VH-VL binders against UPF0598 protein C8orf82 homolog. Designs and how they scored, part 36

Target 1, 218 residues: UPF0598 protein C8orf82 homolog, of Mus musculus (Mouse) (q8ve95)
Amino acid sequence: MWPPSGAVRNLALVLARSQRARTCSGVERVSYTQGQSPEPRTREYFYYVDHQGQLFLDDSKMKNFITCFKDLQFLVTFFSRLRPNHSGRYEASFPFLSLCGRERNFLRCEDRPVVFTHLLASDSESPRLSYCGGGEALAIPFEPARLLPLAANGRLYHPAPERAGGVGLVRSALAFELSACFEYGPSSPTVPSHVHWQGRRIALTMDLAPLLPAAPPP
Key: E = the ipSAE of ESMFold2; O = the ipSAE of OpenDDE; V2 = 0.75 times the mean of E and O plus 0.25 times the DockQ between their complexes.

## First folded at step 15 (VH-VL; framework fv_ficlatuzumab)

Design y2 (from x7 with light chain K53R R54L; at its last look DockQ between E and O 0.50; V2 from the best seeds 0.00; counts 0 for: pae E 2.8 > 2)
Fold by ESMFold2, look of step 15:
Structure y2 (fold): chain C 218 residues (1-218), chain A 123 residues (1-123), chain B 107 residues (1-107)
Amino acid sequence: as target 1 above (218 residues)
Amino acid sequence: QVQLVQPGAEVKKPGTSVKLSCKASGYTFTSYWMHWVRQAPGQGLEWIGEINPSGGYTNYNQKFKGRATLTVDKSTSTAYMELSSLRSEDTAVYYCAREPGWSGYRSYGMDVWGQGTLLTVSS
Amino acid sequence: DIVMTQSPDSLAMSLGERVTLNCKASQSVDTYVSWYQQKPGQSPKLLIYWASRLESGVPDRFSGSGSATDFTLTISSVQAEDVADYHCQQYKDYPLTFGQGTKLEIK
């Protein structure tokens, strides 16, 4: 939601895509058993991260703010060890893997495995974005020039660690707050061209676009 | 109330087998790992193995592989550890302990322990 | 197997004093360490997980720290009820292993 006017059509498109993407992702499952041990010295668990950056067991019946994992040390360990799934197991259904000691933790996502939830030290020269409930321990430098508003789904993206896919989703509430800083060009009134940050006018680079191919329409 | 209940004592002769029980109550048995840990008199704790009650998956300390067998009975929420070819050095207190799996938070700690069964193996 | 070595083997402290118990791993275990308290005649009780996270219901005078190979359990003001054996345990790799224990007594 980045249009400055808050147009009803743009909001409806964003809401429709968010609901559709979440429903399709949340319904599809593969055959597994939580805590399975297909070989000695292993345990395997299966997780899901939603568009709010909340982490759940993949087969949890109820996925909301009450039931998500909240333990800071677990979240920091989980997301700091995240990598693309090249294990030879469940690669199609679970694109990411977190290797936590004895455990292979498979992850699939509503959108991106990294979801930025807070802007830390916003008044300083080095503001940081934190993700997935990890506070400062899961945070990276905020790069306003590299914010990517994506017209196809109405969502906002930002660079993330390469091991976690290189791009992360900005949570809707945070994206809405940042949208107040956007400037639109005359030839593109629904997609911003610049961001105003701390007294500077900064052109958006759009360099993250290749990492976010648009989904084909139905 | 979450509890793991074990018999207080067992006495066995060398060369025989024992099957120790651990009755769980007050929680969803199939959502927690069950560990077995022993402590010889005056000594530290030694991990024997673990079992996932949902699928029966096990991992053992190699020291006990071939002698220890972990099983569960889901209908009675009971975990079992069978130890064969008993020796006098198997004399110890044997604990069951649960670890949060997928219905608790991911602490990886053994958060509830049974009171232990004293196994005495003597000639 | 990863060996967990605790020091000291035992100590006696005055009430109210600060106690530091050490645990060293034979190789890095990141922060995959738990601490247990075992009072005389009782089963172990979980105190600390993830090297530094306090288990629910454990008094805040207990704290844990460390990473990689060196870990500590601290009791900021020791109480009479803290008389126990204390065990560290790694869960980074199989087999799970415990330290040999540290016995804490009050003078």
Scores: ipSAE 0.489, ipTM 0.772, lowest interface PAE 2.8, mean pLDDT 87
Fold by OpenDDE, look of step 15:
Structure y2 (fold): chain C 218 residues (1-218), chain A 123 residues (1-123), chain B 107 residues (1-107)
Amino acid sequence: as target 1 above (218 residues)
Amino acid sequence: QVQLVQPGAEVKKPGTSVKLSCKASGYTFTSYWMHWVRQAPGQGLEWIGEINPSGGYTNYNQKFKGRATLTVDKSTSTAYMELSSLRSEDTAVYYCAREPGWSGYRSYGMDVWGQGTLLTVSS
Amino acid sequence: DIVMTQSPDSLAMSLGERVTLNCKASQSVDTYVSWYQQKPGQSPKLLIYWASRLESGVPDRFSGSGSATDFTLTISSVQAEDVADYHCQQYKDYPLTFGQGTKLEIK
């Protein structure tokens, strides 16, 4: 009576490729020309968003308040259509893509493509975080419990639209404002455990932590 | 002042070619797309093609079946449109027009036009 | 190709009247529509871009509206200098296409 050969269930470890939030880190400068048309009926442009949420042409020599894009409709159109770049072109260097009509707008970022710049309706029951200069048109509900202070780089993050990577950077000025509401415990003086918002003490969930690199990119 | 300057008129015979010029001034030539648009007498506007002067990239209306060739001379800030195998139906005013792209501070639209060149194709 | 159809083909209006010009796309062009004014014997002039944005230097009596397939150029109070052909254009897809134009005259 030969014992039945135990079918080794090959547990195909579906390596859930942890979609590591594609860090906008310094991939090798690829060659491109602004407004290039590698194929008929297309235009390609290349953009950069800084830690302040300002949008620039990637090849702009000067990147400051004067040279950033400020047109609200443009910004709204651009960022509302932002998605991960799976075009087969410049994916490593420009991890995000915004398709606008006949144009392919490739985007790289200093940290995150979504940068929260303003808290809207802060006194209301439903405050919103505006991002990338889009005003009310580019805004999501503010979730104070989901604020993520990252000790490694001193930056503050908040949930962002999934199509834009799911995590947004809170610009420094706004982060400083919000930090006034943080509660630090004696056990962790560098990482807050709670946020005080609208008279409520709210525990930080830290649910975004797995989506962020533990160490700043080298 | 931003302007696009075109010759006033050209007369050509059927089957020949014409090369129309558009001289740009008053702005950074390489920062705007240059379009060519024609208008037959009493008709609407017809888009011929566009060129990005910075890299020479072009898009054409397939209607012209390769008869149109767009080029630029960066040194003189001049755009050219060559049209070959001319026909009587090619009689029109040909305009060059610049377009601010998304790379600019302004979005779409041909914001500056040349005066147009009247091309007459006659036997 | 995306076809842009303007209506009416022509209209005559009295001074001070409100003028409405229509442009219909054969498919959605989002807001990628521009309007041009072309006076007799002149080159086209950009009036509106992004369907509703007024070009710099254009009088505020001009306005654009619309999205997807239906677009409108409005002159709130038509002036004598507004006698022109008006062209809509889509830049959503290649080839770029214009409407056939609308001729505006003053009675």
Scores: ipSAE 0.191, ipTM 0.717, lowest interface PAE 2.8, mean pLDDT 90
ESMFold2 (binder alone), look of step 15: mean pLDDT 92; pTM 0.948

Design y3 (at its last look DockQ between E and O 0.65; V2 from the best seeds 0.00; counts 0 for: pae E 2.5 > 2)
Fold by OpenDDE, look of step 16:
Structure y3 (fold): chain C 218 residues (1-218), chain A 124 residues (1-124), chain B 107 residues (1-107)
Amino acid sequence: as target 1 above (218 residues)
Amino acid sequence: QVQLVQPGAEVKKPGTSVKLSCKASGYTFTSYWMHWVRQAPGQGLEWIGEINPSGGYTNYNQKFKGRATLTVDKSTSTAYMELSSLRSEDTAVYYCAREPGWSSGYRSYGMDVWGQGTLLTVSS
Amino acid sequence: DIVMTQSPDSLAMSLGERVTLNCKASQSVDTYVSWYQQKPGQSPKLLIYWASKRESGVPDRFSGSGSATDFTLTISSVQAEDVADYHCQQYKDYPLTFGQGTKLEIK
């Protein structure tokens, strides 16, 4: 009677490290110089993205439409290379990094580094969300079911490229336009349950909710 | 008017050093990288190095093995290149050239303004 | 170092002809390429940056194209004032490097 070798299935608890979407936490202003070269053959620059998706130099005195970066090629180059900052430098203050040639471009944001600005081809079968002024070159498929209205801050979110944190902010103007399609139930007058898109009633999945910081307790 | 002004010519002996100047005017000196490029007679352009006048950060072409030193005087908006241990092969026109930095939402990846160049002749 | 190789080394063209100058990088430089015009006895002048962006004040007859390793400067209709050496440059990595240049002459 050979005793049954109880194969202890080591349930490797794959600790799904909940990759909490790195929030642009307003950590303490670090000292830097634009164009610094702390190491040979490097240039470091520091940028800021606002809630409108406008890109600025972080130390710009004025941050407005005039002073933001508008060059499409630059924006595309910048944001297409955007990733979480794991460089060991400025990670807390600038949680994102774009490597552009010989340049290290550190980025902090007001909310999310990806800010959706325009809905492209809204009347087509394959609408896309453009972000950060990149036009068609910086666009992803629009997924109306995955829109996340956050009651805590009144902002609207959508899935973004994983390399850029996985969650993007929908700028206020676009969020307002999209909000016209929201359906509110009697049980939750402040949070929509459905979106009406192209003649279809679509339930909101709310799947991005775990990726966003919980509203500070009241 | 934006301009970079360089002296016309320098004559040096082998083994000595030269310090070339580049005076900038007509723009914010600290907002642009300053490059140094040389051109031997009948040859192409060769990059020597760059300096950020804001902070004094430098990058060099390793070919010059530390013989080149870039500096700036912010008070006079003047960039300098010192080249030591001069050789006959260092005979060239030396240019300073500015590169737009990231400022006010604009950047170009090019040297948009050049000095007229300084002819350095290294001869015994 | 990234080597930039221009071709041809020289060319002679008739007025009004289309001119094509090539620049090849030894490795990918994305679009970090600039073109310069250098007239005889003068300093280089920036024509194109970021492979295809025309510098302010540069005539429309000049255009740049290319990505990764292969780049082209085109003059749609060459003029007498276009007699010059043309240089490509990469900005992708240090050291910055130039091509050997292409000499353009008019027949």
Scores: ipSAE 0.889, ipTM 0.952, lowest interface PAE 0.6, mean pLDDT 93
Fold by ESMFold2, look of step 16:
Structure y3 (fold): chain C 218 residues (1-218), chain A 124 residues (1-124), chain B 107 residues (1-107)
Amino acid sequence: as target 1 above (218 residues)
Amino acid sequence: QVQLVQPGAEVKKPGTSVKLSCKASGYTFTSYWMHWVRQAPGQGLEWIGEINPSGGYTNYNQKFKGRATLTVDKSTSTAYMELSSLRSEDTAVYYCAREPGWSSGYRSYGMDVWGQGTLLTVSS
Amino acid sequence: DIVMTQSPDSLAMSLGERVTLNCKASQSVDTYVSWYQQKPGQSPKLLIYWASKRESGVPDRFSGSGSATDFTLTISSVQAEDVADYHCQQYKDYPLTFGQGTKLEIK
């Protein structure tokens, strides 16, 4: 989304490495069966969320807009009950878990489990970001000061509920729209220092950087 | 199009066992849970258990104290429920019912298709 | 076990009247409730899941509502073919349990 940069990108990568963030990827391939019940009174399902915020069964052969889950009630329930996976099962491969009654729904992600897709009520005093197809039912306050452009991967991040890792991805189309509001400082021409929002000039806090995956050192 | 076919009736004596069948057609058998539910005459519905045909995973109502055994035959798309040590209180209509599974892109809940039921009569 | 208690046990209504059937859970079941219609001599038919989501092919005069412990099935304008027993069912936790049913008749 941004041109590559040197100095501020290096600081962001160092900050991300120094504080561990919850990740949405596995180290090894793991075996599972959709609908397994290895313990009494439990069902287990396995899901994947892409960088566009679309939810799929993890083992779906085709993952696109036609095959993603679209039922509003299901999506709202799924993402509202998302938490870090501390179940003792599949924690390395599926960092998140959605507890939906009898179901343990494991989730792994292309990037983040929360992916913001739309800016709602953008002309109001209280604009909101919606995520993962949930519309107003899955929406949080937009906080322009806390937008984090990460030059290492060209992506934009925003605060998300702590239970879902504290940081969410802004979908690329929305990130492109928001990037027009950035101002670059004289000390770092490739990483923005401020965002202009509704007539205000707001300094970026950079406080999300420690929550993102560390990049390996050069 | 989706159909669960059960035999109409069975008559058994106390102390014996029965194995009831439920033949599924018109859908991908291994993508849906199969439930067994009974209804004594004039009474409400009572859940017996469930089976995932893909892996054979089961969950049972403890009321049946290991008397009920759920199995499937994937090659014939048939679910079975065996009930042992029969007693007269087991006289009921026994239904199989499928629950929407984990098919790609679609999720609904509840037991959406039911068999017509098998009347089991247990008497001397 | 979670007990689902339905009320009333039975009722008789005139055609076109609004009917409200109640179901109360002995502990919270969130929104994990379904409703079934069972016509005389027939197997149950799914009407509602997720407490309020209408199953495909179910007439829009049927609606469900509620959360936690108190649930309602509403028939906005009763028709003759609605003569049936109605069962609520929770699927929050094992064992799955049904209410005892409410019998609806037309006068």
Scores: ipSAE 0.529, ipTM 0.786, lowest interface PAE 2.5, mean pLDDT 86
ESMFold2, look of step 15: ipSAE 0.513; ipTM 0.772
ESMFold2 (binder alone), look of step 15: mean pLDDT 92; pTM 0.945
OpenDDE, look of step 15: ipSAE 0.888; ipTM 0.952
ESMFold2 (binder alone), look of step 16: mean pLDDT 92; pTM 0.947

Design y4 (from x7 with heavy chain S103G G104Y; at its last look DockQ between E and O 0.55; V2 from the best seeds 0.00; counts 0 for: pae E 3.6 > 2)
Fold by ESMFold2, look of step 15:
Structure y4 (fold): chain C 218 residues (1-218), chain A 123 residues (1-123), chain B 107 residues (1-107)
Amino acid sequence: as target 1 above (218 residues)
Amino acid sequence: QVQLVQPGAEVKKPGTSVKLSCKASGYTFTSYWMHWVRQAPGQGLEWIGEINPSGGYTNYNQKFKGRATLTVDKSTSTAYMELSSLRSEDTAVYYCAREPGWGYYRSYGMDVWGQGTLLTVSS
Amino acid sequence: DIVMTQSPDSLAMSLGERVTLNCKASQSVDTYVSWYQQKPGQSPKLLIYWASKRESGVPDRFSGSGSATDFTLTISSVQAEDVADYHCQQYKDYPLTFGQGTKLEIK
């Protein structure tokens, strides 16, 4: 991941002024019951997604590879219907909502609700990033110019569907693989300026930076 | 062994009430929805309602509103369905069935059914 | 209420034949459809959920397909133990509703 640097102070000030990015990480204590039905014809469930893109029941005391949801159809349905939580219910603690038939599925996140886990068809002219365990069914075009390394938290970000916050986290293992393609400027040894992809040198746009809130150090 | 045990039969007169039981075992009772579904002789399946045992939340088929009441006893892992103002048309087999709602695996559908209770309503 | 209409009402098949049972919803139910098998004198048994996902322990000769309003259950090679009523059911919206059933017999 990216270590802290002098550029981190300037980028952190820019990120602190980004008022459009929705924070995913809730620290507020909340009260709910899984499967609650506060009015007729509804069911409400509460979920958490970690920095590896694994989805859990929010109240699971053990969050690891054994307890995460793995069913492909459920994951695809869940993340395909994800949107910002404007329901009037639990908005502060659960910034996102997935509306799945009879279910209102509230989501809070360690970082971002979209976590890219794999680069699909990497030798293709049109490689794609898949997220949250959805494989080909949850994938978007890879845009190497729009990769955003954040020195403040040592993490890497990429555009994500607008309905899911517009910015997604690149899982650390994938970020490490992609970091081999970065080029650093002479005056910024800890923040890359370009990415080399498929024989082309591409300037990083940094256009996602205003959308991210300030992040803690790793 | 996941199991839902129901009494085999009940006979009631019109205008009375019945309270049918469904004893669950072999799983975490409070992590699954319990449904009630009936089947009149020679007919299809009809959904009566559902209950979440952990909070007592219910949803009913409007056809039964005011007559059907779903409850649970968490200490005995038993679900109950009470049907009041019985009519001859209520003669049917009444099933309880569980649905995984938020467990470790999200599979939808009523995956385990009781054997059913035959309710006969006649004078 | 969303009406689920099954066709045919009944059919008789030879062993080993391919069987296709149809279910039509009165409005879109996306993929929120399940299928149940009910043998004579027995409780229903879940076969398929999410229109096409086979429940654990269900033989792979059973498959489901469809979305929106038109759904099918296929038995690729019917066996004697497949004699049953088959019910489709939507769970997109309340009340949950079942089709009237299709009775499968061996001839």
Scores: ipSAE 0.413, ipTM 0.735, lowest interface PAE 3.6, mean pLDDT 86
Fold by OpenDDE, look of step 15:
Structure y4 (fold): chain C 218 residues (1-218), chain A 123 residues (1-123), chain B 107 residues (1-107)
Amino acid sequence: as target 1 above (218 residues)
Amino acid sequence: QVQLVQPGAEVKKPGTSVKLSCKASGYTFTSYWMHWVRQAPGQGLEWIGEINPSGGYTNYNQKFKGRATLTVDKSTSTAYMELSSLRSEDTAVYYCAREPGWGYYRSYGMDVWGQGTLLTVSS
Amino acid sequence: DIVMTQSPDSLAMSLGERVTLNCKASQSVDTYVSWYQQKPGQSPKLLIYWASKRESGVPDRFSGSGSATDFTLTISSVQAEDVADYHCQQYKDYPLTFGQGTKLEIK
């Protein structure tokens, strides 16, 4: 009576590689040419988004309000098609890609590729956050409860489209405006616990915290 | 003033090659794609190919089966289109046209055209 | 290849009339369509890009519309100077392709 060989079910722990939100930090200087065609029938361009939500060519010598892209249709086209870069090209240096017709637009960012710039219809029942200069065309519902103040860098975050990494930066000016609505408790003077919005006291969920890099230990 | 200047006409025999020039002025030559488009008499426009003067990257219409070669001379801001194995059907006006790139130079159509070169291929 | 089909092939209009030129793509080209005016014996001139954006210096009587497969160039009030061939182009994919053109004449 040979004992039944226990089939060790190798539970392949599918390590759900927690898709850590690819941080824009891969500063490896890669060589590229704007408008390169490494493959037939392709054009590649390289872009940078700053913490203000301004879009630049990556190799722009000056990155300021004058040199940023302002064309609404371009910005809408660009950011509406933004996705994580899984093209096998420049993934470390440009973690995001926008496919626009025959063009591959590689994007790196200072913090997040989605930067919220304006609160639209703030007095309405359905306020929206506009991002990257796209006006109403690039806007998502504002969720005050999901605002994430990050003490480590002093920045404010909000949910963003999942295709664009799921977390967006609130630019400093807007963050400052929104900060007026924050309630600080005695136990945590640096991190708000609540937001006052439209006459309601709302607890901050902090649900985005796991998606952000942990502050380096002091 | 932004201009693309082409020679007026070329006459070639079948089986030979022609190299057409397009001299650019009034703008940063390396910041725009240069296209070549032809138009046979009484026909529509046909795209031949494009070149990025910055880096010399090219895309071609496969219809030309490698007969077309696009090059640039950055020093003179001149684009060239060489067409080999000429046929009577290659008789057309050949235009160079610039296109703003995507991004800083917003991508929209071919905004400046040369006056065209009439290529006549005849025996 | 994406085929661009223009209609009509030709039209004759009276001065001041509204002109509508159509361009149909064989597949979706989003808004990657441009329109060119080509006067007799001249090079094409860009009129419209991104399907609806008017090029600088183009008169307000010209307008473009459409998305995906169907595009229109409209001249709100045709002028004598508008006598030309009009070409639509897609730049969504390679090869770039043009319509066969529409000839506009004045009666």
Scores: ipSAE 0.889, ipTM 0.953, lowest interface PAE 0.6, mean pLDDT 93
ESMFold2 (binder alone), look of step 15: mean pLDDT 92; pTM 0.947

